# Designs tried in a protein design chat: VHH binders against Mechanosensory abnormality protein 6 (mec-6). Part 25

Target 1, 343 residues: Mechanosensory abnormality protein 6 (mec-6), of Caenorhabditis elegans (o01811)
Amino acid sequence: DLNKRVYNHTPGPCRVLTDNYKGTAGMTYVESQKRVYITLGYGRAHDLKTKTGIAFYKTNRTDGRSQQEMYDLIEMTINWNGYEYKKEFIPTGIDSYSSSNGRVLLYVINAHPNHQCIHFFQIVESSKLNHRKAICDPSFSSLQDIAVVGPDRLFVTNMAAFGRGWAQILEFSLQTGQGAVYYYDGSKLSTAASSLIAPTGIGYDAKRRILYVGSMIRESIFAYKVAKDTTLELLYEMMLLTSPIGVFVESKTGDIWIAAHPVIHESAWHYTHPENQNIHSPSQILRIRIQEEGNSWVTTEPYANDGATISASSSVVFTDEQMLIGSSFGRLLHCDLTHSYIT
Key: E = the ipSAE of ESMFold2; O = the ipSAE of OpenDDE; V2 = 0.75 times the mean of E and O plus 0.25 times the DockQ between their complexes.

## First folded at step 12 (VHH; framework vhh_nb_b201)

Design n04 (from k02 with T105V; at its last look DockQ between E and O 0.78; V2 from the best seeds 0.00; counts 0 for: pae O 3.6 > 2)
Fold by OpenDDE, look of step 12:
Structure n04 (fold): chain B 343 residues (1-343), chain A 120 residues (1-120)
Amino acid sequence: as target 1 above (343 residues)
Amino acid sequence: QVQLQESGGGLVQAGGSLRLSCAASGFTFSSYWMGWYRQAPGKEREFVATISSDSYTYYADSVKGRFTISRDNAKNTVYLQMNSLKPEDTAVYYCARETYLSGTVGMDVWGQGTQVTVSS
């Protein structure tokens, strides 16, 4: 809809956590640590000059921290263990694995045009990561997001045959269905779903064994049942009437949070001109609660912005009445949810 | 049938060494993190070590530098080399398969355990 207009509203007070990095494309919440890990500097994948890295936000704010400290990000130091392409690391999609013994692993997509890989990290200290390995595959052309379903077991979305630029936009326009979901079982990569139209964000409900895959072009979320053998069965499609980019699943409720581009043509323009600060795209956050029967849901919109505050929202995390919103080339926002929504 | 079977336990003097083995069957062994746990009388079962499919290892602080976990994917076997054993290492040692279930990481398959006794 070329005439679609987005009106600003917030669920409560919002703050800019950082605008020093050109992009906060991916986030994952680690409950055992009360931390949100955030990928920084996605803009580098689109030739922006920016620092890249991984940082965390501490969600527990009742520990006597100062007001400023409550919103500080802590950058992780990465021990690359001799990895030869460490300078080519542009992190985007991220998810985590938490073992019962306290071990935490991070799985991160590298969005570098020539190094589309999945990187494996071990958290070894409060602010230190050890790089374990990277897996790369010729089928990786436009990796977007990760959903962990076990130790070193994960689904990853590959959005398109083309990695970026107008060629990719054309591909989307033609809706040729060149997207896919791949599965890594700890040793081998396989195709879990194919012929998808621009799959983007992905999230996993472990309790229900449901994998949610966003489709940017179809403006929908696909819900797949994950079988014991990790095969996917399509259950239903949820039409959103907006383009989902980031997907987050609350572990406690099973609610699905979506960071979306409500005006797709503006987002396309933004992604092709990320260096121009006068070009922005509206942001939108949706919350979807699945009903008990499993095939009905209630959708709310906790956040919307015309792009002036945050442009082209791409990631979202919710925990403890707090919401973090990331964007591909811009700011990271923190919002307190002070309004209750009926779902 | 998914199964784990431990072996190699026994009586050893303090300062001695012992090597435990765990044979796996009924699943794709190479795709799983495998771990060792132990339980002493009157105590809770505790983590000892775990190893990924690509042999990345993680140890409890109490056994670091003394124990080594390894695996042979061709033989579907995980090992625990225990050196410099102490009386406090006395326990039943269990082999386990690590999994992600219902939003939490845990062990879904356990062996029957093997007794390790370290005398002073």
Scores: ipSAE 0.025, ipTM 0.437, lowest interface PAE 3.6, mean pLDDT 90
Fold by ESMFold2, look of step 12:
Structure n04 (fold): chain B 343 residues (1-343), chain A 120 residues (1-120)
Amino acid sequence: as target 1 above (343 residues)
Amino acid sequence: QVQLQESGGGLVQAGGSLRLSCAASGFTFSSYWMGWYRQAPGKEREFVATISSDSYTYYADSVKGRFTISRDNAKNTVYLQMNSLKPEDTAVYYCARETYLSGTVGMDVWGQGTQVTVSS
């Protein structure tokens, strides 16, 4: 029988930034601070014992830090302001908004099975978060990821498949189309797109006003035009032939980075048995460069691993010739990009 | 169509108080962060305060503890209460609305401004 093989490939030297958490699932780059924020502990939503929290990595290599300090993660202290369910906080999907006045806002999905919410924070001082509020709606059953389009204005994906392994998702394929993209406009939540097939990662290209939404089952990225009234018009589908989980859009180029699972069966097995040290899911990072919107694009693969070094890649950030890869249940990797054909 | 109109400026003695208002029209006011900025002659426009739709606030360091931003979503109005005024607070004060969907972070609508003059 034919089996997919994943051949290990890196864009340059890589290192583990942390493996102290069961999950480093989500990341966002805050250019005004030169920081990548990482959510920690997604495995707790799958009954793994792990600390949860948010940390950041400083991307500036010329700020006078020592070589060892260059790779430090700095954990955030959260001021919950009396929020009652803080112990139920399992952070995953994350995105940010930076204003020219120095205000930096952070938006984080809580993936707790019984408290699926969107949490609103302000980043204060050097390493503190002030909790502002949480939005918890009955329709939130399987929140996956966030794309910010303005201050307190965001799209969020809800997959509609919850708490089951990938095999269960495949068995329910006749029920596909229960996913949605929701929109929060600063005061009200609404449905921006419905009847979607397993939406996962989401990213926004503000210069082109295009929202990219991954579909795990369709193995595709859907591109939507975002109208001024925030309605979504489907423009086209980019078929990847791999399951997209995380989406990152470069603000300068509009290039699309995708954390993907190339072998859906192994991914489903890993999500079903995340505690088993011998069960891995391959990790793949794609970079898509749009040549002509809707008509042509170029796809490259800066990273691939059979799962031994990093399993089930779930997020990616690229900045300053550096790439970070997060995973659903495990390590956070950092790679330098030194191969000219992928930069 | 979209308009912001400031009012409430004037002459005030140092140490005094003044309240600015900004009336908004032509958009869904309750969905936007609103802010106050100021500009003295010969200087660049600088941030003063901003407020979310649910009244979360953020202030410039130079005005913390002295100024209070607030809003009334039913009246489509943003306020700036200015206490313990100093001569360096003398400026034209502008109300602004934060943009979204754009590739440039910033304000997309500005009011005409209202003059605040603080005498020594």
Scores: ipSAE 0.576, ipTM 0.843, lowest interface PAE 2.0, mean pLDDT 86
ESMFold2 (binder alone), look of step 12: mean pLDDT 86; pTM 0.871

Design n05 (from k02 with G106S; at its last look DockQ between E and O 0.78; V2 from the best seeds 0.68)
Fold by ESMFold2, look of step 12:
Structure n05 (fold): chain B 343 residues (1-343), chain A 120 residues (1-120)
Amino acid sequence: as target 1 above (343 residues)
Amino acid sequence: QVQLQESGGGLVQAGGSLRLSCAASGFTFSSYWMGWYRQAPGKEREFVATISSDSYTYYADSVKGRFTISRDNAKNTVYLQMNSLKPEDTAVYYCARETYLSGTTSMDVWGQGTQVTVSS
């Protein structure tokens, strides 16, 4: 609906963590480290000049750092181990696996238009990534996001059959359902769900074994039961009436946080003209609490902006009364939740 | 149906070597991380080493440089080569399969264990 309005509000004080990259598209929270990892530089996939990389934010506010240092991002150093295409790396979707023995694995989508892959890393020392391998399949045309269900076991969304251009615009306009969720089982890639309409963000609730997949065009979240053999059974659709882009699931509560684009045509123009300062896309963060699975849920809106402060919100993390918001082409925001009105 | 069976344990003098084997059945072995853990009498089970399907390895600090984990996907077998053995390496050694899916423990299937005793 072209008549949709966005009323700006925040859950508490907000600040810019970085404005140094064209894009802060993906985030994952690693509880064992108290770190949020952020992918940087997605705009390069849309021909913007930007550095790319992976950094982290330390969520522990009582670890003895000064107030200035508490908001620092720390950039990761990548040991590529001879990987030939390291210069084509444009990180975006990201998720992690933590073992009780301290091993932490990161899985990152490379969104380079000519080199779409899933990259496998291990975190070593404090701030170094060891690259293990990449999986690059011809079916990867528009990889968006990733959800981990085990070590080297993961789901990824591929939004459309066509990766860019007028063909993709036509595909979305006709709602032809050519997106998919792929599954990697540790050795082989397969299709877990097909004929999907613009799947975007993906999040996994391990306790309930539910995989949530956003549909940008249907303005909905689909909930799938993940069977023990990792096959997917569609349970229900939550209609949001806003375009979900990023999905974050709280491990403790199962609450679903969604980075969304409430005005899809403004988002479409923003994506085709990302340097144009006159073209904004509103940013919206939703929080959904399931009251009764498939039957009822409560939706609140902790954050909304008309695009002037942050355009095209693409990811969200909530932890320790802190909320981070990433964007496709812009800055990374941090907000304190110092008020209880986000219900 | 999923089974792990360790073998190769025994008594060895300090400074010696042993090679443990773990035969796996009932699952797609080549798609899982596999690991070795050990438990000394009166102590908690501790991590030793783990290996991915593509042979990427990760070791506990106490065994780095002395132990080597490897796998043979054609034989559905994971190995632990233990060199420069010390009396503190005395323990029951367990093979394990790593999973996550339900959000519980990282290792969901364990072998019955094999005793390693290192004499001084």
Scores: ipSAE 0.603, ipTM 0.846, lowest interface PAE 1.7, mean pLDDT 87
Fold by OpenDDE, look of step 12:
Structure n05 (fold): chain B 343 residues (1-343), chain A 120 residues (1-120)
Amino acid sequence: as target 1 above (343 residues)
Amino acid sequence: QVQLQESGGGLVQAGGSLRLSCAASGFTFSSYWMGWYRQAPGKEREFVATISSDSYTYYADSVKGRFTISRDNAKNTVYLQMNSLKPEDTAVYYCARETYLSGTTSMDVWGQGTQVTVSS
């Protein structure tokens, strides 16, 4: 829809948390720590000069900290343990595993054009990560997001055969279905789903054993049942009428939060010209509540922006009446949700 | 059939050493985090150590520096080397397979356990 217009609205007060990084593409919430881990500097994958790394936001703000401190990001220090390609780390998609005994692991996609890999990190101190290993495969061409379904067990989306640029745009236009979902079982990689059209965000409802996969081009979310043997069965497709990029599943409710590009052609222009600050794309956050029967849902739009505040939203996390919105090349936004928007 | 079998337990004096073994069968061993737990009389079962497929390890504070967990994926075996044993280490030691179910981590497969007794 070339004439689609996005009107600004917020669910409550919103603040820009950072302008220092060109991109906050991925986020994951670790409940046991009350932290949102955020990947920084995705813009480097598109030749922007920016710092890359991983930081966290502390969601618990009742500890008497100053107002400024409440919104500070803390960067993680990474011990790479001699990893040869540490300088080529451009983090994007991220998810986490939290054990009952307090062990927390982070799984991060490297968006570097020549090093499309999944990196495994161990949290060893409050602000320190140890790099464990990287899983790389020739089939990785455009990794987007991760969904953890166990210790070192995860699904990842590979969006397209081409990694970026006009070739990728053409691929999308042709809808050749070159996307896939891969599964890593802790030792080997396999294909869980193939022939997908531009799979992007992925989220897992562990309680229901449902894997949600966004399709940017189809403007839909696919719901897969994850069998005990980790095979996927397509259950249904949810049409969104917008392009999903980030997917977050709220663990308590099972609600699905979507960071979307409501105007895809503007998004495409933004991604092909990320260096131009005058080019922006609208942002949209959706919340989908699945009904008890599992085959019906209610969709709401907690947030929309014409791109002036946040351009091309790519990730979202919701917890405790707080919403974080990330973007690929721009700002990280924090919003407080008022009670009227929380059902 | 999925099975874990512990061995190597026994009686040892304080300051001594034991090496426990756990043989796994019936599943792809190399794809799982494996762990050791222990349960003393009148106490709850407690975490001792766990090891990833690529041999990254975690330890309880009470055993850190004294115990070493390791694995041999070719032999489908996980080990627990226990050094500098103390009387408070007396317990039944269990081998377990780690899993993730319904949003929580758990051990879905357990061995029968092996008794470790440390005398003063």
Scores: ipSAE 0.678, ipTM 0.861, lowest interface PAE 0.8, mean pLDDT 92
ESMFold2 (binder alone), look of step 12: mean pLDDT 87; pTM 0.877

Design n06 (from k02 with L101I; at its last look DockQ between E and O 0.64; V2 from the best seeds 0.63)
Fold by OpenDDE, look of step 12:
Structure n06 (fold): chain B 343 residues (1-343), chain A 120 residues (1-120)
Amino acid sequence: as target 1 above (343 residues)
Amino acid sequence: QVQLQESGGGLVQAGGSLRLSCAASGFTFSSYWMGWYRQAPGKEREFVATISSDSYTYYADSVKGRFTISRDNAKNTVYLQMNSLKPEDTAVYYCARETYISGTTGMDVWGQGTQVTVSS
């Protein structure tokens, strides 16, 4: 809809956490640590000059910290263990695995045009990561997001045959269905789903064994049942009437949070001109609550912005009445949900 | 049938060494993190070490520098080399497979355990 207008509203007070990095494309919440890990500097994948890295936000704010400290990000130091392409690391999609013994692993997509890989990290200290390995495959052309379903077991979305630019836009326009979901079982990569139209965000409900895959072009979320053998069965499609980019699943409730581009042509323009600060795209956050029967849901819109505060929302995390919103080339936003907000 | 079977336990003097083995069957061994746990009398089962498919290792602080976990994917076997053993290392040692099921993390398959006794 070329005439679609987005009206600003917030669920409570919001703050900009950072605008120093050109992009906060991916986030994952680690409950055992009360931390949100955030990928920084996605803009470099589109030739913007920006620092890249991984940082975390501490969600527990009742420990006597100052107001400023409450919103500080802490950058992780990465021990690359001799990895030869460490300078080519442009992190985007991220997810995590927490073991019962306290071990935390991070799985991160590298969005570098020539190094589309999945990187494996181990958290070894409070602010230190050890790089374990990278998995690369010729089928990786436009990796977007990761959903962990076990130790070193994960699904990843590959959005398109073309990695970026007008060629990719054309591909989307033609709806040729060149997207896919791949599965890594700890040793081998396989295709879990194919012929998808621009799959983007992906999230996993471990309790229900449901994998949610966003389709940017179809403006929908696909729900797949994950079998014991990790095969996917399509259950249903949820039409959103907006383009999902980031997907987050609450572990406690199973609610699905979506960071979306409500005006797709504006987002396309933004992604093709990320260097121009006057070009922005509206942001939208949806929350979807699945009913007990599993085939009905209620959708709410906790956040919307015309792009002036946050442009082209691409990631979202919700925990403890806090919401973090990331964007591909811009700001990271933190919002408190007020008690009066009905979800 | 998914199964883990430990071996190599026994009595050893303090300062001695012991090597435990765990034979796996009934699943794709190379796709799983494998671990060792131990349980002393009257105590809770505690983590000892774990190893990824690509032999990335993680240890409990109490055994770092003394114990080495390794694996042979061709033999579907995980090992625990225990050096500089102490009386406090006395326990039943269990081999386990790591998994993530229904929103819970941990080990889903356990061996029967092997007794390790370290005398002073």
Scores: ipSAE 0.660, ipTM 0.854, lowest interface PAE 0.8, mean pLDDT 92
Fold by ESMFold2, look of step 12:
Structure n06 (fold): chain B 343 residues (1-343), chain A 120 residues (1-120)
Amino acid sequence: as target 1 above (343 residues)
Amino acid sequence: QVQLQESGGGLVQAGGSLRLSCAASGFTFSSYWMGWYRQAPGKEREFVATISSDSYTYYADSVKGRFTISRDNAKNTVYLQMNSLKPEDTAVYYCARETYISGTTGMDVWGQGTQVTVSS
């Protein structure tokens, strides 16, 4: 029986940071700036009317801002430096690199259904992005997410060989393993892992050099060791029994946060009818703490919702006793963490 | 053998200019961020400038507007043009390659250094 119950709960008080965009799909935390960057408007890739862009949330609660300002999003302005993206910019997967000298780089997937690229930005001034370049490879059919392992060194997930339509439906139904993880080494793109089944979220634990890759259909997280030559060695699989979409790794603890879709057929209906406000996909956030590598881990569930408050959670960030949840077609939530099992 | 070799240092009067060069070998130069650091006697090594493979730059506040980092990927060389030099710019200047994966220092290959001395 495919009937799966979702019991609503939160880790503490929650609020909506924005309803202004159809999609708040991707997020990255930049610790040096105390900012969470959010990609906005993924719904446009599914023919929803929405503005697109990149904004940030300031996580420092003691920086002198008023109570009203504490939850503001600040939109970035993009200097494209003459770059012409052939159709439009629909940002989704995002990650960052911060150096000790204060330089911050952002890497963003353009999820346009017909022209997918990875865009390279440098953050300049307080709220401006300078576009550096784009990589638009013919193999990019269904880019999902990015994990940055060094400056201009990134892994990216491509979920399926077919980007949409009946061919993609057949591909998922047969579980053919046509997804891949690509690696960009600063000059060339290569295949780091192939024959993957619907890879989605990706996150990197820099201290342990472990790359975590979600598989939507296999309902698992795969852990890879990243060798010095950046080749991937599969270490183990963590079965979640829920479809991981977004992965966030805490830099200090190595704890893994997962944005997941616990009811896959409701997620499928939501993605095929994103304009229908009566069709929801439950949203779930998991936290995984590794007790013994490859052998044991503790999983908790800081957040779950049947989809009424937030549908199709796609990203999560935890920092400073705060959790943000992004969604594929809707709201951005912020929660304070006050329950003991989270802290 | 990965190697970085600086040149172009010397003695210059305050207000003058110097151009440092760093020749790189043993790796795919065009795939790395390259940088310049400096160390004055008795002080810690400090960041000066860095440049991406596609020539986007980032500078320390103390040198911004006076120094220009550049690169020539065909010659595997990174440059530091130093204008309006001040006595406090006196240091050994090091060329460095930024790590291909994040590490403890951010730079994984260093040159031997070249002395820059700015006289008042």
Scores: ipSAE 0.602, ipTM 0.849, lowest interface PAE 1.9, mean pLDDT 87
ESMFold2 (binder alone), look of step 12: mean pLDDT 87; pTM 0.875

## First folded at step 13 (VHH; framework vhh_nb_b201)

Design p01 (from k02 with Y100W; at its last look DockQ between E and O 0.74; V2 from the best seeds 0.00; counts 0 for: pae E 6.2 > 2)
Fold by OpenDDE, look of step 13:
Structure p01 (fold): chain B 343 residues (1-343), chain A 120 residues (1-120)
Amino acid sequence: as target 1 above (343 residues)
Amino acid sequence: QVQLQESGGGLVQAGGSLRLSCAASGFTFSSYWMGWYRQAPGKEREFVATISSDSYTYYADSVKGRFTISRDNAKNTVYLQMNSLKPEDTAVYYCARETWLSGTTGMDVWGQGTQVTVSS
């Protein structure tokens, strides 16, 4: 894709919510709280100096807050409950579980090179998290994203055998299929899918019991039927002609939102030189609406940027005519959707 | 078949204690979050407590510090120790299992309930 060019366009007014963290890599929307939780500081996994943590954005716009307060992020305080490796927490992929009784859990991927783990948190106060536990496994080499399908039941993507650097780039180039999707059933870890080529973003449609898994190198989304026993059956592959990184499933419509890297060689260069602020990777947001029959879909592109405004988009959330876009090493954007993208 | 059966309810004086049990059958008990709910006359069913497969606990504010939920996976049983009982704790208490395959979940299996009456 050496000659591929990205043209800038927005779905409406956009603004930078934060540029203080070298990364806003992952997001999850908690509808019961009207909050988007964002993971901060992914750049630390690539030796950038930055604070790491979790913050949230309030999506409700009618709560009497000032215009400035409306776009503020609030950082969560974490009670680590004596967890030994709390200093090595570099959050990236994140998802949530909401119970009917108001209980909310956060599940977070730690991208630390030496501590690839899944962390379990309980929201105990408005801005406080209790750390419950961490699950680590030798098979975790490049965890990317997480999709929760029930209480303490989740799928995670492992992108490659190598965690980072030129070895990983080579692995991708060779397309050796060393990626996997793992499943945690509340007690044990198992392999749900294997021999995948650079699986990245993952999202779950609870209504249809469909799991969507992005493949960065194949430039596709794979749709799996999740059986009652949580086994996966591949239904179909959606070719995107871009590299999906983040996947968000809109609960109301079932629409799939994708944060992508439309120019993979520039992305690779950015990831190998994240300290260089002059190096950018173009960003792209796609929306995929699956038709009722499930055998066709319509793809639109609500957002694209050459990297000057936001570089290396990695996550997306859509709710209430708002779109948030996260990036691997930089800014978080908020956009109002004023165009008829919601039909 | 999947089944939950509560026991241990009864009449107790204010300030007293009771211990409820819920026996589960027909499913892999250790894999599920289990919970207790209660319903007083003329009121809606309300959450009391939940326990994860690894014994992480969550309580309603109204029972914090007084009730303790626990489980024995070997016996497929979840318990609710109720101390410092109050008349307002009078209700039918139900055991329940949290459902799978939903990002926003409820309880999909319920017991028949056990009556708890706290006299003043």
Scores: ipSAE 0.694, ipTM 0.860, lowest interface PAE 0.9, mean pLDDT 92
Fold by ESMFold2, look of step 13:
Structure p01 (fold): chain B 343 residues (1-343), chain A 120 residues (1-120)
Amino acid sequence: as target 1 above (343 residues)
Amino acid sequence: QVQLQESGGGLVQAGGSLRLSCAASGFTFSSYWMGWYRQAPGKEREFVATISSDSYTYYADSVKGRFTISRDNAKNTVYLQMNSLKPEDTAVYYCARETWLSGTTGMDVWGQGTQVTVSS
């Protein structure tokens, strides 16, 4: 819609946590540590000059830090353990697992155009990552996001059969449905769902065993039941009328948070010219509360911006009355939630 | 039916060695993390070692450098090689399999346990 307007609003006071990277694309919340991990530097996959890495934000507001320290990001140091392609690391989609031995594992999509892989890390000491392995498969043409369902057990979205160029543009225009969800079972990769139309964000509700998968082109979230044998059974489609990019599921409530692009042609223009600070794409955050599974849900919009403050929102985390918003090429936002209609 | 059976426990003098084995059946062993836990009299069960499906290992600080966990996926067996044993290592040792699809972390299948007693 060429005449669509985005009316700016926030759930409470907001601030920029970092503007130092070209991209803060992916985030995951680790409740056992009270940390949000953020992937940095996605813009390098689009030829922008930026450092890449992983950092975390501490969510505990009562741990005695000063007001300025409260919003600090802490960068992780990566021990690659001899991994040959460590310089080809552009982290984006990320998720975590807290294992029975008290260790926390991170699983990170590498968005490097020539090295699309899933990297397996263990968090060690306060701020170090030990690399365990990478899974790099020829079918990985357009990896977007990852949802962890157990130790070394994960689903990933692959948006399109063609990774770039006119073939991918034609694929989207015809809506041929060449995207997929892949499943890694701890030893082997398999196809969990195929013929999907531009799957993007993915999130898992462990209590209900429901996997939510966004479709950029259909402007919808698909809900799948995850069976004991890890096969996916489609339950229903939630039509959003906006393009979902990132999905976050609250562990306590099952509420679904979505980072979305409400004006898809402005998002496309922003992605083709990420270096141009005058080319914006609106950012939108939705919260969906399921009332009756498959039949009814309530959608609220905690955040919307025309792109001036943050463009192309790509990830969202909500915890401890705080919301973080990541973006494909830009800044990381933090907002306090103070409006009653949000909680 | 998922089953785990430990073996190899016994009495050993301080400074000695033992190798525990855990035979697994009823599931796709190569896809699961496996672990060893121990429980001394009057204490809670505590973590000893875990091995991932790709054989990456994790150890409790008290056993690092002395114990080695390993697996043989062809035999569906996980091992714990215990060297330089101390009297503090005396406990019942349990083999366990990681949880799957849960909203929590932990082990969901346990063996019967095998007694390890370190004298001196």
Scores: ipSAE 0.064, ipTM 0.539, lowest interface PAE 6.2, mean pLDDT 85
ESMFold2 (binder alone), look of step 13: mean pLDDT 86; pTM 0.868

